VH-VL binders against Photosynthetic apparatus regulatory protein RegA (regA). Designs and how they scored, part 3

Target 1, 184 residues: Photosynthetic apparatus regulatory protein RegA (regA), of Cereibacter sphaeroides (q53228)
Amino acid sequence: MAEDLVFELGADRSLLLVDDDEPFLKRLAKAMEKRGFVLETAQSVAEGKAIAQARPPAYAVVDLRLEDGNGLDVVEVLRERRPDCRIVVLTGYGAIATAVAAVKIGATDYLSKPADANEVTHALLAKGESLPPPPENPMSADRVRWEHIQRIYEMCDRNVSETARRLNMHRRTLQRILAKRSPR

## First folded at step 12 (VH-VL)

Design u1 (from r6 with heavy chain S58D)
Fold by OpenDDE, look of step 13:
Parts: C-alpha cells; structure tokens; sequence
Structure u1 (fold): chain C 184 residues (1-184), chain A 121 residues (1-121), chain B 108 residues (1-108)
C-alpha cells in the first residue's frame, strides 16, 4: 500500500465506494483518497443508488453482496445515469459467472476479494491496452492451462483457496487468472 | 459487535500438543475482507505472530513455527483453531486470537482477551 | 528476517508530547500499524496504515512513516496513556507479520 504508484486520473476524480462493511469501507476510502480520488461512500444498496442518482461519479467500486440487497442494482443505476462511469465490482465468490454477469450489466471490471487498493485502482484506470492480447492459436498451451484451471475450480466447488492449493499456486495468482477472459 | 473468545486447556505437558479454539460472535467468520490470526505473548515479553487463516482454508504461518503449527477453520461453528505440537517451556504464553482486516496488508482490528497456556510437567 | 526496532522505554510528563519510533529497513515503503497494550489487557490498534485512526481513538494519537523510521506521536499525554506500544508490519517477501519489541510509555 505504501508503494508510490503514480496513476493518471481523469479531470473528474469522483469515486463512489459501496460496501456494508464499515471498517473495510473506511480503510479503502482512505487508501483511495491518498491516490487522488474524491470519495463518497455508501453502506447499502439504497444509499448507493441514491448517491448514484443524485451525483453520478466518474468511478465506482461496488460490492455485490450487501445486507439490503444486490450491488448490481447500484451498477444499473450508475450505467443509466453516467454511461462512461468506470465501475469495478467486488465479490467474495470469485466465480467466472459473477464476473460475466457484472460485465454484461455494465461493469468495467470485476475483482474477487480479498483485493487491495492498488488492484482496485489499476482496474479502475485500466486502458484497453491492458487487455491480454488475444491468443494467436486457440489451441495454445495457455488455453489448455486456462481450461484445466477452470475445470479444477469447478471440481473444488468454486473454492479459490482449495483450487489454488491443488494447483500449487498462490491464491491471488489464481484470482487474477479467474478474473481474466477466456483465452481464445 | 464482533467478539472473539479463546478457549482451551491452560496447562499442557511438554512434548504434547497445545490446542486452542477461537469462537467468533456478533459476526460471521465467512467474511471475504478478513483473515483470522493467532498471536502469542510470553510473560513479560513482546508479541509474536503465529499464523493466519482465511475462511476458505488457506493458511499462513510464521516460518519459525511452521513445522509445529496447524490452524484450521470451521465455518459451521463460526470458529477457528490452533494446534501447536511438541511444546516446550518456551511455548508458555498468553495466546490471542484476532481478526485481521485485509487490504493488500492487514492489521488486527479486533482481539480476544487472550488465554494463558502454561507448559509444565 | 525483517526486524522492527523500538526503544524499550519513553518517559514524558503529563500534557507533553510523546514520540515513539519504529525502525526498519525501508519501512517507509511498508504500511505501519500501532497497538496500545495497557497492563494485563489485550492490544488495541491506535493507528493503522501509517497515519489513520480507528473510530474512538483520540486525535492526540497520530502516526508518520518515511525512510527507515515510523513514529507514533501522542500529544497532550494523559496518565491513561501509560502502556506498552507496538509497531507492526507485514513483510511481503517472507509473508510474515512482524512486531516491534514494544516501547513502554511512562507518564511521570
């Protein structure tokens, strides 16, 4: 967190954070402020929607699981009110299906928890150039590896930690892989 | 309000296994924002991290204790536990369980009251 | 292994400012957290992420971190501030939670 990463923010630095975990929300908010964002926070779907409706931000980080409902509802409001809003969805499930759903409804990206402020910032500010190049060969070793990882993930009942253990890789590495689009 | 409580025997014989359980109340252990840790403090000395666990089961241990330490989690009981094998007098300490808030780095934001475990014949 | 170094003790008069240092190699590149431990009690976080305060912690408590030294500052010290204070970091390279040796703050 203390690494001096320089990020290029747009002219509008407004960021909405939606999470019902107050200690986490507070910590993340401070971390993002240190990175140059102007923060508003919401602890519920209702509050998140209200803020999104009244003052649609340039950036948003939304947890999908909230006490009063689904964070996707906030994403929908943001997309409607400000189509250019860069939205990162946070989820504890780390499921590919969840990631796909988030993108389909207008999220810029998705991150599985646990995540850090640098990952969040990177996801918010990622330019199209940061997308992995399309595979040159659909039968590449990488594709085979990805498919294998996905199979193991399903066999582990979508438990990231168990999957990482079985594959002898770091949890975060696996999370990154699972967050990426299927190699063509 | 989240509360943590350590439980287990206060006396363990040398070469035996120390076993403790931390019971979490007022919140779920299955939170994706937190790890769950064990810290110990020998009498009159400083704090030493033992290890941490995520609710999905991944563990991280102090290298100096790794060969003797096992941490586990039971989400159905909202508990996590510590086992320390082959104990000696050097393992006498107050043992704390704690919630660790993670954001690329973690700190202990909620602590148990601690339980004294004495290793003696 | 990564090591944090604290002075064993600091003494201040009531109303004065106490400064407790925590030394570590390039500690300024890490996040430093501070705990207060009163006698016979469990530790409580008073500063996290170098300079942020949890709810309920007085503004008298502040933190800074740069270079090789992190500092916990307690202004307008009160008798109730007497405790052992620990700094803590997470070392990424070794995946270790590391505590300093602790500093006993005495209010004269």
Amino acid sequence: as target 1 above (184 residues)
Amino acid sequence: QLQLQESGPGLVKPSETLSLTCTVSGGSISSSNYYWGWIRQPPGKGLEWIGSIYYEGDTYYNPSLKSRVTISVDTSKNQFSLKLSSVTAADTAVYYCARELWLGDYYMDVWGQGTLVTVSS
Amino acid sequence: SYVLTQPPSVSVAPGQTARITCGGNNIGSKSVHWYQQPPGQAPVVVVYDDSDRPSGIPERFSGSNSGNTATLTISRVEAGDEAVYYCQVWDRSSDHVVFGGGTKLTVL
Scores: ipSAE 0.830, ipTM 0.937, lowest interface PAE 0.6, mean pLDDT 91
Fold by ESMFold2, look of step 13:
Structure u1 (fold): chain C 184 residues (1-184), chain A 121 residues (1-121), chain B 108 residues (1-108)
Amino acid sequence: as target 1 above (184 residues)
Amino acid sequence: QLQLQESGPGLVKPSETLSLTCTVSGGSISSSNYYWGWIRQPPGKGLEWIGSIYYEGDTYYNPSLKSRVTISVDTSKNQFSLKLSSVTAADTAVYYCARELWLGDYYMDVWGQGTLVTVSS
Amino acid sequence: SYVLTQPPSVSVAPGQTARITCGGNNIGSKSVHWYQQPPGQAPVVVVYDDSDRPSGIPERFSGSNSGNTATLTISRVEAGDEAVYYCQVWDRSSDHVVFGGGTKLTVL
């Protein structure tokens, strides 16, 4: 399904990409253009806001960490200028709480980096509310720690001893944590 | 402009460990869009991928070399490194480091100049 | 293990068109990237994602990918295009990077 993407764009195919990483921006822009979007790009919060005000797009992908500020400022302008804009934010692994805040202020969804163009497209086009409510249970410190441990565990091919060594943790402690279900 | 530079000994004796460092300048190794890779090329031969690392420490290795390879990253020095143990003459090659731009797969968008490592006597 | 096959050499006269193939089972389902390696130099990407060019690569470099064959096309070949050209994919199922064997382009 990932190779045969079954997505339908709306009549307005405009997409704003905001990220200060130029090689990534260009690769993503070309990938999204092949998927039928009409691209504008910005490498700063200031540029992103200016485009959002002058030519509010139907779709946007916004990186939260930019040299000149927080990508949330672009999300706010997009929501004000075009309430039906579908917005996906990109975030680093350790910034999940900031990503939840982005959804709370109007982003459609968030995705962790490293990013996959198919996942970005799916998130932009997924049918549902444009402005979903925040999760009822915001991400807890226990959830952040649990997600980090699960990521390392998968990286170690689910080898408990190797995972414990990389986490500087006793094996028995790790086994207890891995036996739990994901915290809400 | 981001640049990569390999450094390390150009001559290594058989059975010893080949050790190389790649220094990243003009940009940060701590970037969520990139992996960092080692590729080698024996004289007169083609390119062989050795392995890749993400700045948080995730590693991926060529299965033919995995038992002898360690790739590591030092974000405070903006560097990543290669260790290849138990070398033989077959490990004589030009060694390149590269930045690997990710978007669901990756390609090497920036390469180092390469450094020849000879395994001999 | 996934294998890419390239012809070992291609020769063309200046001003002509060179076509360099990269064969692989169902390669059309993968993104193919192409590198130019001039004599004594490091490789440089000239085409990525089958058909896209990095900034600074002239439009006479183009690419295509379908079925079992990806092709790098160099129109109006110049002497400075003389190099070895490698194709490359990433295989999601194995997390492997795979290079083709390389094609030496000679400009007669």
Scores: ipSAE 0.780, ipTM 0.914, lowest interface PAE 0.9, mean pLDDT 86

Design u2 (from r6 with light chain K30E)
Fold by ESMFold2, look of step 22:
Structure u2 (fold): chain C 184 residues (1-184), chain A 121 residues (1-121), chain B 108 residues (1-108)
Amino acid sequence: as target 1 above (184 residues)
Amino acid sequence: QLQLQESGPGLVKPSETLSLTCTVSGGSISSSNYYWGWIRQPPGKGLEWIGSIYYEGSTYYNPSLKSRVTISVDTSKNQFSLKLSSVTAADTAVYYCARELWLGDYYMDVWGQGTLVTVSS
Amino acid sequence: SYVLTQPPSVSVAPGQTARITCGGNNIGSESVHWYQQPPGQAPVVVVYDDSDRPSGIPERFSGSNSGNTATLTISRVEAGDEAVYYCQVWDRSSDHVVFGGGTKLTVL
């Protein structure tokens, strides 16, 4: 049995990663190359925008918090230069509510850190709209967390143990969360 | 350049609590990409992971030590700490703190210099 | 619970290639990381994710992982490579870091 991860990529495999954490950026870039993407990396908003303008990629992963500004500025350039770019933004703990802003300005989806490369790949390649448009008001912190958990759960084919591992929580804790209805 | 430095008493009496602090300099402990861990090495022996903490407070512990270990983080001081209760001579080791780079699993990409803690009966 | 098995020692002549193995059940499905610990020093990561090198680690350090065996390969070994080498995984079933027992590389 082939154990390599194989994803259906489009004809253009270009992927721009924007993150100012060089060790993380390098690790993620290598992981995405192994999944078939052709990488460019940027460590700043300025560098990310320059690449997006010069060589607009088919795919992008953008960290929201960068040393020289907000990663959403790169998202705007990407959407303008390449309307079909698949853009995933990464957001840290305590900033999950900003995911609504990312989607409203043109990101395809968002992920909460900590994340893994399979989650990133799945988010980049998801077909069609699987989530409704964000509400005009930011979702509650509990709702954003709950939706992230549900998304990971579906990615893991509803495997509780794997979902718990990806969310860095104990299986029992996740089972309690999954047994509850949406906080909304 | 990020550095980690262990601090705390080098001698602990049996049955007492071993307490160590790791100070992070040249970078922030409040990073979404990293866990912060404690690893120990008894003299002449291999490495044993104790546990890890994320800056929001989530922890993982070695099952063999879990009943005796508490790891905590103070983001305002850029520090994280280890408490190991009810120590015996078997807890004599060099204790390392480490930064752990996460992408679905982690590896220790930066280590402290280590500090020897002796438990003397 | 997950066990990583390393040979306790490997000896190699200067300029030759050292291969250090890390055995584990289905380890090819894990990401394997390797640390070098010179005598009296803290460990340093030399290979991560099976085969990738952090910045500052020379190309002569390389790795592979398939089936039940991961291997750290050090080509053109130097006296300064004399150290204990540890493999490490994250055991997803127990949320537990697992280290191998270590392999002492001796350069003769």
Scores: ipSAE 0.809, ipTM 0.920, lowest interface PAE 0.7, mean pLDDT 86
Fold by OpenDDE, fold request of step 14:
Structure u2 (fold): chain C 184 residues (1-184), chain A 121 residues (1-121), chain B 108 residues (1-108)
Amino acid sequence: as target 1 above (184 residues)
Amino acid sequence: QLQLQESGPGLVKPSETLSLTCTVSGGSISSSNYYWGWIRQPPGKGLEWIGSIYYEGSTYYNPSLKSRVTISVDTSKNQFSLKLSSVTAADTAVYYCARELWLGDYYMDVWGQGTLVTVSS
Amino acid sequence: SYVLTQPPSVSVAPGQTARITCGGNNIGSESVHWYQQPPGQAPVVVVYDDSDRPSGIPERFSGSNSGNTATLTISRVEAGDEAVYYCQVWDRSSDHVVFGGGTKLTVL
């Protein structure tokens, strides 16, 4: 990892990480602790929901794909228990639709995996539509474009015409792009 | 428990292509937290990274080997493979496959036992 | 390309503390990982992210990283610690995994 970015945390620095990958969870937890967060970790939807219900944190990072279910369920509990919770969802390849759904129900933002601790921290602490700092390992321009298009498409409830209009694209061009796999 | 196992011929002739496969067991190669890498070690020498692949197919290669290296992934078989073309005696080494945990960079948290590949006529 | 420099060998008596250094330009700004490779075996990570320890690795193993030098410290060295140790970083400028040359730890 490159140099850590310094961010200003709120008075409540509690952070819940939900991921069923223990090595990853441990590594991310330590990274976030070094950044000033007070960590709780969950390795399942059930555990994440339980913690969220009992001790709703100020911040949360939730993997959407968990072995026992969908991380969206944790997001829902967090939004119910603590509406001001800053929630970032992590999504793997091909799960943009789910990530958009998470944002619609109250997640602050989503990040595509692989992500780093700086990106996660920035997403958690971002106010408004501020530009994030350049990532250490940026995606290709083509991938960024593709993901952006997918995001807008989902936000438009998969309305091709509306998406094309908003993106100022020809409908056929958009359809071709939407039919393609994610670029590298 | 995740395990990695290298497989392929232990002997390759000069100018031919070295081909190895790494079989992943006890876990899925389609994890979004990991890359999958190849590392080699010539006899009595240090470790050299060859390249890494993400489960969706994106790759990183050692610049010194990039022109000769192809790494591929088969999620259906839970395998990833290495091809090294135009081999010479300098390519004789123990070849390891490894799981690489990513968080801005990666380290190799699980290794195969390694397989010796000798380049000889 | 980015280069990591390790001493070729370090010798310590049992019970003493071994320190293995890894030099690199501004390496303190990078995350350094350390691997132990016993003779005839595959490497095993013993320290990652400068100072974090995987489960199962004894507390005798610790790491630090600042300035131009990362250090792996092995306290109360045992005969079983005899191995070659490698440091490793990710060079973002070239998207390249870089290993040090390795340090052979001999327990006298």
Scores: ipSAE 0.867, ipTM 0.953, lowest interface PAE 0.5, mean pLDDT 92
Fold by OpenDDE, look of step 21:
Parts: sequence; C-alpha cells; structure tokens
Structure u2 (fold): chain C 184 residues (1-184), chain A 121 residues (1-121), chain B 108 residues (1-108)
Amino acid sequence: as target 1 above (184 residues)
Amino acid sequence: QLQLQESGPGLVKPSETLSLTCTVSGGSISSSNYYWGWIRQPPGKGLEWIGSIYYEGSTYYNPSLKSRVTISVDTSKNQFSLKLSSVTAADTAVYYCARELWLGDYYMDVWGQGTLVTVSS
Amino acid sequence: SYVLTQPPSVSVAPGQTARITCGGNNIGSESVHWYQQPPGQAPVVVVYDDSDRPSGIPERFSGSNSGNTATLTISRVEAGDEAVYYCQVWDRSSDHVVFGGGTKLTVL
C-alpha cells in the first residue's frame, strides 16, 4: 500500500504541482499529501511561475506541456528562486527530449507518463544526478526497460548508434525496440 | 466538457465479430494522463472490464477475453474502437466506453451512455 | 483471479446512514474505487483511492479501506441515492480491472 511507505522528506515538505489537467492534478495532489507533502497546485505556466516566485517550494513536479506554454519556464524560475529545489518533470511520450533538456537545466529527474505517486516520490527524494533505479512496483519489467531505453536514446540526442553502444545492445535490436509502442 | 459516445450495430450474429467505436468530444484522446477503456454489463448483471488502450496504442486486456478482443485507437478521429470476435449469446451486454485515470492503478471518471449489443441469430 | 465480494443488497430509511462493504484478500493494501449506477444509467465514480471524492460528489459519500474490507458510507441517505454500487480495484498480479458484484441500495 502506497500510504504505508515511509519517506524522508526533510523539514520543508512543500511541494508544487504544475499540471493543467484538473482531475489528474487533484488525484496526484491527494496522493502526495498522503505521502507527507504539503501541496500547492498550479494549472498553468503563469500560475506556476507566480507561486515559484512568491513561495519557492522544496519540491516540485512540473508537466512540460501546458495549455499556456512550456513547463520549462516554471523549472527555470524554480532554479533561480531556490537552487536546492528538487524538481521532477512529468511528460508524455512525445516530450521526452524536452524532459531531458529540463534535467540539463536543473531538474532533478524526469518521469514519463503514466507514472505513479511512488515513482514520483522516489524521483523527488533521489540523491545525486544519477538515473534513479527502477521503482519497486513497476507495471512491468518490459515497461521499465523500454522507458530506460527511451531515456538513454533521448540523452544521446536520438543517436541510435551511440544509444546502442551505451546500452550494450545491437543497433538493429535497438531500432526494433524504438519502433515499437510502449509495453504494459 | 468531455463526453464519450459509443456507436455500432446493436445486433450481431453468433460467431461474427462485434465492432464498436467510442467517439471522444470535448477533449483529446491523445492526453497522456488517461487510458481509454471498454466495460460491458450483461442484462441484470454486474460490470466487466474488457480492456484499455493508451493513446500511443499500448493495451491491457481482460485475460478471459484477451484471445477475442482487439482495442485500437485513432488519434486523428479522436476515437478508439473495440472488436470482439467469435461472439455468443454470452456476449450480449450493454457496452460502455470510459476514460480511465491512471496513477498506479485505474478508475473510470467519465463514461459513455452505453450501447446495447445483442447477439442473436 | 482476485475477487471482490459485496452484499447483494442494503436497505436504509431516508436520513439514515448506509454502509456498503467490499471484501477482498488484503484489499486494504489496494486502492479501492466506488461507482454509483442508477437504474438505466451509466456508472459514476463517487469515491476513488479509498476515500477521495470527485468534484460534484456530495460530502455524504465517504470511503474507507483497511484489512480485508473497504466500505462506502452514505450518510443522510436520500431517495436519489437508490442505485447499484460497485467497488473496483486494479489487480496488479493479473493486470486487469476487477469489479465487485454490486450492491443494490434501496431507500425505504
């Protein structure tokens, strides 16, 4: 049970969630509250930036694709206002490249959607800039592997040969995997 | 406001393939926050999940129906579809499409009105 | 397969409190969701993630989940609450959605 997990959040438990999808935002907010975070939510880039400027949180989860703009702008403000802010970027499959860019500019990590609250929490609390280990309750080993491959692929600027080398994988195998849809 | 609407034939012959389409309006099926599911309810009985699809095409199926079920998505039409092959009288049901909100697990927050499909010769 | 067990029916007088149970092996470790289905209508989620309510759902609806039993509580029951209620979980071990058998709530 997710609620039974114990996380070390530190003295400042403030968490900003930025997502323009209200049902999703609400559900995620409640899930994170149950995990001990003190939540503030924003449904736009403008609102996210305003909150980040006024009350920079210890933690932040930011969707990159928002109706009024790019969540990267919120990430930038957070990094300026509070350099120690732990920022996790949430993104759909089509924005993985942008997510990688977010990490380069100061985000702690990124997660591809769909992601559960435990994964988000672990990403927020992960130490260092290294890639976090797979979550304890992944949907499937294949999904974790697939996402890892996608992450590395984007980190390699979509260079198949370089990606294959880093993954110790045959180029043709990688191409086949990259051509497939996300597994369960 | 997001709305889902089922469409397809209300009558299917035994051994044929049941085919339904769910049209999504008031929102995009390409949202990364949701799966899109099919649920059915035989007359006077409970709910049974059939399967779900993500906008990129990944699917989950009920194991009991997996061999006969195909769910597909057409992002250009903002639709997703259900095919159930080799139908029998047992497949007579009201079929619902629904939006599934995912965060470690699934629940359905928006439903279509449902469409009755009768399997009869 | 994972099985959710609900009583087939519950009856309450107007203004009273209805409690609908959903039994499952170690269900307390799962997230339970509840749906209301009025006669001839599609289901509507009334409680999700054990105890959270969607916008528009009255505070009269609440949920709890522990041990082997999840409970939907409907306080100050109204005639309009008469419906079939379903509990639902995601069974990770079998990768599918599981519904309870449904409970018909009758308002006397």
Scores: ipSAE 0.852, ipTM 0.940, lowest interface PAE 0.6, mean pLDDT 92
Fold by ESMFold2, fold request of step 14:
Structure u2 (fold): chain C 184 residues (1-184), chain A 121 residues (1-121), chain B 108 residues (1-108)
Amino acid sequence: as target 1 above (184 residues)
Amino acid sequence: QLQLQESGPGLVKPSETLSLTCTVSGGSISSSNYYWGWIRQPPGKGLEWIGSIYYEGSTYYNPSLKSRVTISVDTSKNQFSLKLSSVTAADTAVYYCARELWLGDYYMDVWGQGTLVTVSS
Amino acid sequence: SYVLTQPPSVSVAPGQTARITCGGNNIGSESVHWYQQPPGQAPVVVVYDDSDRPSGIPERFSGSNSGNTATLTISRVEAGDEAVYYCQVWDRSSDHVVFGGGTKLTVL
């Protein structure tokens, strides 16, 4: 079995998954079904938008990059059609800053890949908290630190002074870090 | 259709380094949903996981082998590799590479054909 | 280190049902994956996440997992099902892949 967590689902359990990686989409769909969601899947922006228009779900998990475009276009339709839809964006290595920006424009939260089905469920159901769970898988130490800093910066509404305080770091040190490119 | 192919010397002298390369075709090694792993099987014995790598460079290693193992990835060649140092006869095995689909844990959804490596004095 | 225990062999007549067990402490809280390895061939996954089948695997292959035992069930066994079967988990405490020792299925 997957990890057993206590989750409270709403009355509407509909979940749209949008990702063009079919083996991953199938594995995630079955894992979420076991957690009580009622699934629809889409492998493209076009398919995701069509489902969101016709049958706007209570929940959605959307990959940012798809073969035919940007997953944010699906997020926009979801926001228009169902303002209370809880939307989690899945993002790959090197794209976490754009995922945080996606939350600012309407997604409920984001998660970095590689992802855990319990993490996805937690992010969909977490009320009053928008912080993504910490990654369980190792990344390079420099990359992990850089992504943590970017996440806190976006959560502090790009306020350098508040970000520096939360990171226990001098403001000038943070400013130099923010000016640098992402480490690999 | 994604395929994996092991390549490298089939014979290695004791105390030297075993080196293998896995070439990925029909798909990209730079995929955020997958790890890439090495598994070995001594003749007539069971499967032993050696380690896995994510395309950005992060690794997991079998604790029993960790001091002798290096796994690396070359995304420009769509390849990942295994180096196992200081080999002995106990390292004689069929070596498999595999794609590992992650969702909080992983399973090997695609395997290479395997290559026998013999350690002979 | 986490240990998975499988019987060394299981024998069944054609057309009957084979059950292959994988024992582990609290394995019911893990996701269990099963691989078929025919003689001289690479393994292939037949069940993942306890009970799910990849595309192309016959519905005769099924799985369950609860308590301390996961079970691979092969109904209407055919001669072509003769192989060694391995269970596998991910040990979260050590970030280590663990395989069972394998079970040889004999069809006679």
Scores: ipSAE 0.776, ipTM 0.907, lowest interface PAE 0.7, mean pLDDT 86

